# Designs tried in a protein design chat: VHH binders against RING finger and SPRY domain-containing protein 1 (RSPRY1). Part 6

Target 1, 184 residues: RING finger and SPRY domain-containing protein 1 (RSPRY1), of Homo sapiens (Human) (q96dx4r300to483)
Amino acid sequence: LFLKEGRQLTYEKVNLSSIRAMLNSNDVSEYLKISPHGLEARCDASSFESVRCTFCVDAGVWYYEVTVVTSGVMQIGWATRDSKFLNHEGYGIGDDEYSCAYDGCRQLIWYNARSKPHIHPCWKEGDTVGFLLDLNEKQMIFFLNGNQLPPEKQVFSSTVSGFFAAASFMSYQQCEFNFGAKPF

## First folded at step 19 (VHH; from z1 with D53G Y104R)

Design aa2
Fold by OpenDDE, last read:
Structure aa2 (fold): chain B 184 residues (1-184), chain A 123 residues (1-123)
Amino acid sequence: as target 1 above (184 residues)
Amino acid sequence: QVQLQESGGGLVQPGSSLRLSCAASGFTFSNYAMHWVRQAPGKGPEWVSSISGSGDSTNYATSVKGRFSISRDNPSKTLYLQMNSLRPEDSAVYYCARVEYDTRGPSWAFDYRGQGTQVTVSS
């Protein structure tokens, strides 16, 4: 999705077929499984595994969605190249100042290794989580089945561009990503 | 001081039921989502179930969905896990767990948990 200029969130559906963002098998933790089409991730290990996508957002407004396949602990959101994932120590997206993550299982937002509660109910299998990144307004907005949370702005005190869609997975968790291949 | 104490575990046969309890103290119980996690010998921690502070939202691992039921009683500050149709693979130490808000640490880990209660399912 592309957000037109202005404060009102007007979304324009864009064909991202030419971009073809996908999970980056070259920027992934050791034990995270990525599907052949690059749109699904599954953690078969007991470690906390992470991945970033192939597309770097340097400007504008961007949106992607995730379908919850399993409803366990996952941290999904945005991370820059400077974000470090330490899977054996249990660190993932949201555990440094260069990333921010939505956790629908524990009902938390993660940033810089700190959590705060959000008002969304626990996500369930089949739910859709939306991730909006607005670099013009310096805000991230998370959605659950179309219901939005207040914007997150803390991460922009450390970085203002160069974000990737990213996710961390606890054991036996799985989700599917939509970077525009399917209609939102 | 935050305290969590699990109870209700035991040795049971496959197909049987157990009800675990967790007594919480030292914090406003209803303000926090609560969780059950388990750890079997030689394996890492596994998330089992979660419940919102108000109790109006619940979540379950695929492996226990339809068999386990999480609930809470906020006035008594007690968390429950009803486990039905138990299987040998459910054998583990079960922990009641909570995340501390606005604290630094690995997000994968839970900040608070009790000593755990042993559940063994065997013929």
Scores: ipSAE 0.544, ipTM 0.818, lowest interface PAE 1.0, mean pLDDT 90
Fold by ESMFold2, last read:
Structure aa2 (fold): chain B 184 residues (1-184), chain A 123 residues (1-123)
Amino acid sequence: as target 1 above (184 residues)
Amino acid sequence: QVQLQESGGGLVQPGSSLRLSCAASGFTFSNYAMHWVRQAPGKGPEWVSSISGSGDSTNYATSVKGRFSISRDNPSKTLYLQMNSLRPEDSAVYYCARVEYDTRGPSWAFDYRGQGTQVTVSS
């Protein structure tokens, strides 16, 4: 099931000149390269580089996808504004109580700086990874090429604010986001 | 308790092949995905390749895809990296690596690695 819900209309009404669903070049670590259209990111640094998107989701059910451009270590998921990605210390999305991330290279789910294995195979270049946030049922669901994992719920015990799509990148890693402009 | 030991490095000419090995002990080898990471002098570590616990799924850095092949032999608790068509830019210390489950730490880091084996590709 692919569910989509438009939180953007609320933020568009409040600030029509600046709200678009894209990676936020003003909420990004020092060395992450973001494409001109804001949907693709690449790290060429040795630190663990992170970014949040421009939209905050605090109600409803949301879904976005990422295309794996390089198959190495990236952590992609959902984080609140309270996450403090510490790029020089190796902390990214999933390394605090305010974020949860899918790692398709190492086959891990990250929460609170702890990992657990997942059953998906290692992701490959060209794979599509899906990220569902259900704020009604308080769950996050990750998909690899349409195949879902069991829901993740632990992050909701600590969070009191809305979520952003977010990602962290090891050296030479690259992916492309789809927030709904392309069909899922 | 967890121990990883790499071997098989050496000095070779461009276009040569090498096979690296990693002997593992102190954990249930087949329960863990395993990884190769390399580090050249003056550079940060670079992820090279990963393999699932069963050995059925693999992935590779773009720079080595088509030239390197990761494999494992779970009965002998050994991880391998077959490196073909070696280039000078492949020169580095190669580490086998593993992540610990359910242990707090920065996710960028691999929790366990060996001492490394040097690969030098030079005319």
Scores: ipSAE 0.806, ipTM 0.907, lowest interface PAE 1.0, mean pLDDT 87
Fold by OpenDDE, fold request of step 22:
Parts: C-alpha cells; structure tokens; sequence
Structure aa2 (fold): chain B 184 residues (1-184), chain A 123 residues (1-123)
C-alpha cells in the first residue's frame, strides 16, 4: 500500500484502496509458481527462484506484508529493476547492491551478498512479516508480527528510487503477499 | 577461528533413527542461529533445519518435518539433529552450518560448515 507523505505510520489508518499490486508473472524466474490471483508464490524447483511485483515505487512510502506459509529459507524485501536474480547461480534478492532482503529462517538481513544477523526469532508458519520502504527518509524497515527492526539504509548508497517488492525462494518454500487487498 | 565438526552418521535401514551431533568452537555459539544442511551425490545442497541462538525457535524443511528434531546445548556448544523414520531419500552428507557472508548468493556451499557426516539409508 502506498502511503501519503506526512501521514503517521499507523497501520490502522492506512488507505487500502490506493494500490493493487501483485506478483509479476512476466518478471519471475523460470521455475517459480505464482498463484492465479498473483498473491502467492511457491518454489518447487531445486534452484533459488525470484519474483518482483508489478508496482514500482519512485517516491513516498510503501508498505506490504507477507504471510509465512513455510518456514524455510526465503529472502524477501525490495529490489530495483537493476537487481539480477540469477537462479542458475543461486542469486536472489539481497545478493546485489540494488536489493535488500529479510531472511527469517536464517535470521539475517541481506544486502549486496552480505548478511548480518537480526534480533528477530526464526519465523514460523503463520507469521506476518512487514516491509516498509520510505524513500523520503531513505530507509527500509522490516517487521515480524509487528515488531520492528532498526532501519536499513545501505541500499540507498547505490539507488534511491524505483523499488519493487521482491522475494526469492529456496525449494519447497511458499509465502502469501498482501499489498493492501486485505487490512493490515 | 570458526570450527564445526559433525558426527553420528552411518548406514541404517529405512525406518531407523540416527542422532547427529555438531561441536562448535571459535565463536559465541549462543549468539547465532545454527543450521543443518545436506547434500546428496549429484544434487545441490539442501536446507534441512534451523534453530535460533536461544533454542526457542526451530524450523524444518517440509521433507523432514515431523521426523527430524533439531536442538542445541549452548553451554557445551553442541548442535543436534534427531532423525527418525529415515528414508532412502534422506541419504546424504549432513553438515552443520553458520551463515555470515555469501559471495555467490544463498548457497549452503559457502556457509561455515564442518567436514560433514555421511548418512546412508538403504535396505
């Protein structure tokens, strides 16, 4: 959901009608399966598969959520068009300088193929992960069940706009996206 | 220097159980989530299970959920994997792993890991 500038980040006051993004079946790696409604992704391949959404954030603040269906390795967050998801080489979101990803399985934040630990516990099936992109403040904030992490700012040294919600999946992993279709 | 050493593997029949151990050293063990990964001949590394630093949270691959159990003893810096109801498809070299940096994307081959322990399930 795209948030208006100057608005307090209270999820209860978010305008859910502004944007209807979905996973982009035309911007997805070869073996990743996208649901018919474009809000769920599942990897049945042995390769690391990736996808970006249909909406490009060029200004302002945007928030979306993911429900963890399986609790294995996934890297979920934000990526620009310049991010390269090379599934045959095992690259995914967070593995280049144009993307940043949250990993609740390994308890890591990924940027430019470097990882650092975060303080969240391992995610579980049914957990909700939140993703806030603030282009005004040049920061990304990740949430687990409403608990926020410190802002991530490194990615903005290489890019300041043109971000998509994006995710990478190891084999047998699955999650559901909420871009505002349901209340947060 | 980070060191990990796996043990407990062997040859067993389908339906049998094994318990793997991993001895860790060279870092504050309780500060890190630990993982089990496996690699079968001709296949890439596969994530099996993870456990938080405190041991309060655990995760499992769908293929092993309900059969495998991960645990840890932080005072002794030891990671465990209890494997029950073993199947032939569980045959692989099993590694304990800690992730810090990945220069080639999310590949378990580039994680900190030990020499591995062979698990073979065969009739």
Amino acid sequence: as target 1 above (184 residues)
Amino acid sequence: QVQLQESGGGLVQPGSSLRLSCAASGFTFSNYAMHWVRQAPGKGPEWVSSISGSGDSTNYATSVKGRFSISRDNPSKTLYLQMNSLRPEDSAVYYCARVEYDTRGPSWAFDYRGQGTQVTVSS
Scores: ipSAE 0.026, ipTM 0.307, lowest interface PAE 5.0, mean pLDDT 86
Fold by OpenDDE, look of step 19:
Structure aa2 (fold): chain B 184 residues (1-184), chain A 123 residues (1-123)
Amino acid sequence: as target 1 above (184 residues)
Amino acid sequence: QVQLQESGGGLVQPGSSLRLSCAASGFTFSNYAMHWVRQAPGKGPEWVSSISGSGDSTNYATSVKGRFSISRDNPSKTLYLQMNSLRPEDSAVYYCARVEYDTRGPSWAFDYRGQGTQVTVSS
């Protein structure tokens, strides 16, 4: 990992600028609001709402960032097509064996509906969360303001490719995604 | 067994202050981040505030930021929520909560919570 001076969270070897990934309005829970430019999501419902992006990662190393707009409960990370968005039942990203999510509010990592604590402080408004997916090494790495956690590898016991950036939102939560539209 | 018991709720006027307490038992309190959540009638649960195990990190919902303050006393295994400048929209049952496993119920975000304490803000 390489960090540029002046940038809190940067991965120089990963360039997604040519990728036109955005939140997929066709792969989203019923009550989740997506911005017109497809890079921001907000939950106005009382249910746990989820969304996947438009780009499927089948090989290589990929990275995206999220800016925390509200500091409440969100589960953000990676999910395959097999991951289910059962918003009416309260299921979100990280609640099955085909997804893994970072939760900066509760300070947890979610996989297969189980959580484990991480050492990052609670995220705050304005914070940047980084998401690295390395299909070569079969690992996911989460960052908060440039500080990385130990790699997560459990999800690769169930699936090894076909991941989408994905997020689930508790009521009144909001975040902005950067899939390469802005420099990392 | 894990137990959480909230107290300190009541009926107060807008602009007033209230201090909630949560007594914890049955686990190593300082090893866990603790949370306050609230639920108003007809609404889903809302996350209010969190504090790290050591107490060195705190977080707040935008709706309460600047008005509420979370704190903890690990030796006494007690969690606190100082609520200032209360508003009618703050009216809810307030729960102390710990997270380890998402049960996906009325407390879908938290595995352990107390019975709650009612806070009513009305003129």
Scores: ipSAE 0.039, ipTM 0.450, lowest interface PAE 2.9, mean pLDDT 86
Fold by ESMFold2, fold request of step 22:
Structure aa2 (fold): chain B 184 residues (1-184), chain A 123 residues (1-123)
Amino acid sequence: as target 1 above (184 residues)
Amino acid sequence: QVQLQESGGGLVQPGSSLRLSCAASGFTFSNYAMHWVRQAPGKGPEWVSSISGSGDSTNYATSVKGRFSISRDNPSKTLYLQMNSLRPEDSAVYYCARVEYDTRGPSWAFDYRGQGTQVTVSS
């Protein structure tokens, strides 16, 4: 979602001249495969594999999208540097107080290792999932093909550092990130 | 008390069909998305398919898409998996599962309650 009604309604595109926005091969669990361009990830392991992106956002409004390549269990959203992923223990994004994740396969929102249902249908191969972080209003908003869920706010009561886009993958799952290099 | 009881497995030839059932009790069945997960000997669990609480939305693992069909009957609190064109690689114990809301635990995990049902595909 790209809106322009002053600072409260705008979000920032990732600045490619200062920090290359991609999945961080130095902030990734052991078995996750990341493409050479750093925008696709795939898990072929039995563990719950996770990654953060290279860009930390600490002010303003930010948005990225993910294309669902496989429709199975992935958890995608926002995590701070304090979030810890434990791949062999089944802990990924949304499993602590420092992260919040959208699960389009199981129709859940994850925060603090607790789930709640959401109203979106199961995501399908080719779907576009949107991830908005509004640091002015302290809310996260998830979209499926442009259709928005109610804002998530709980993660902001526990966090004092900036956020990274992040994702966790069950076996055989794959998606592609768009941090703004392609038009939304 | 929450119960999920799988049935309908068996020993069949390649190319055969089977229909698995999962009888649910102890919770409001229509409030939960339901899932089939399978586990072969020496392998980790593999997600197979999911269906929304209403039954209107479904997803399938790449390895089973086009061959398996998940469905549910909310009045009878029963989940089904129709498995067509079975292959030896489909041999596993099949579990039905949910994810319990507002319960702390690793998000990778599913909430299993039954013994599963064995499917063996062998010539």
Scores: ipSAE 0.829, ipTM 0.917, lowest interface PAE 0.8, mean pLDDT 89
Fold by ESMFold2, last read:
Structure aa2 (fold): chain B 184 residues (1-184), chain A 123 residues (1-123)
Amino acid sequence: as target 1 above (184 residues)
Amino acid sequence: QVQLQESGGGLVQPGSSLRLSCAASGFTFSNYAMHWVRQAPGKGPEWVSSISGSGDSTNYATSVKGRFSISRDNPSKTLYLQMNSLRPEDSAVYYCARVEYDTRGPSWAFDYRGQGTQVTVSS
């Protein structure tokens, strides 16, 4: 799924091939390793390590993808600045009112530290996971290899904008983000 | 009351095989994905493998892929881990686990109910 450009003048125009969004090395928990290019992250610590990207989404419809490098526990989705990284307490993305996350290892959607099952199979190394944020309809949509889940709307009860792509990693987990520099 | 009871561990030589079992009760077993998590002394918990509620899909930690096989028998409410070509670094307490739906808690945590089963691989 590709974002449309040239929307009304009141919306930010986005050229996906020109966006230089990356993982924010200044908005990350203590032990997460981020690649020099800012698009790949890996945890080798026993704590639950988290990161937000550099790009804040306040309006419109946005989409990014993640390649699963390891198939273990990661929670990937969207979080505002108010979402806190509590790495030694086991709280990450999806564990507060300000974030929602897809978990392809355990087949769960996380919001406000509560889980519910989803219908996708377990993700595998090499899978592409898609993350759509629609601020017009106030919904988040998760995709596994192009197969979408029902929309998630719960996070919009607590916050309505100011989202960043975000992820949390259990020990030995690794993934690679694509914010549009490569075709989807 | 939810119960998960692990068994099948032991002291074995490198290269041996073991089959771990987990007997489940107190919940609708087929509604839950199930997981194996291991903990070695002085290390944090390490996710090992997961299986969907139906048993249709599985995944494995890189360190065990190709050597371990997860399976389940939903009629008997039993989860299994077949462990082949065991190595000293596989020594740990092995727990079966689920994640309880719609309950508040740190998402990193699994829902453990048993004491685990000890696997020790030593030459």
Scores: ipSAE 0.815, ipTM 0.909, lowest interface PAE 1.0, mean pLDDT 89

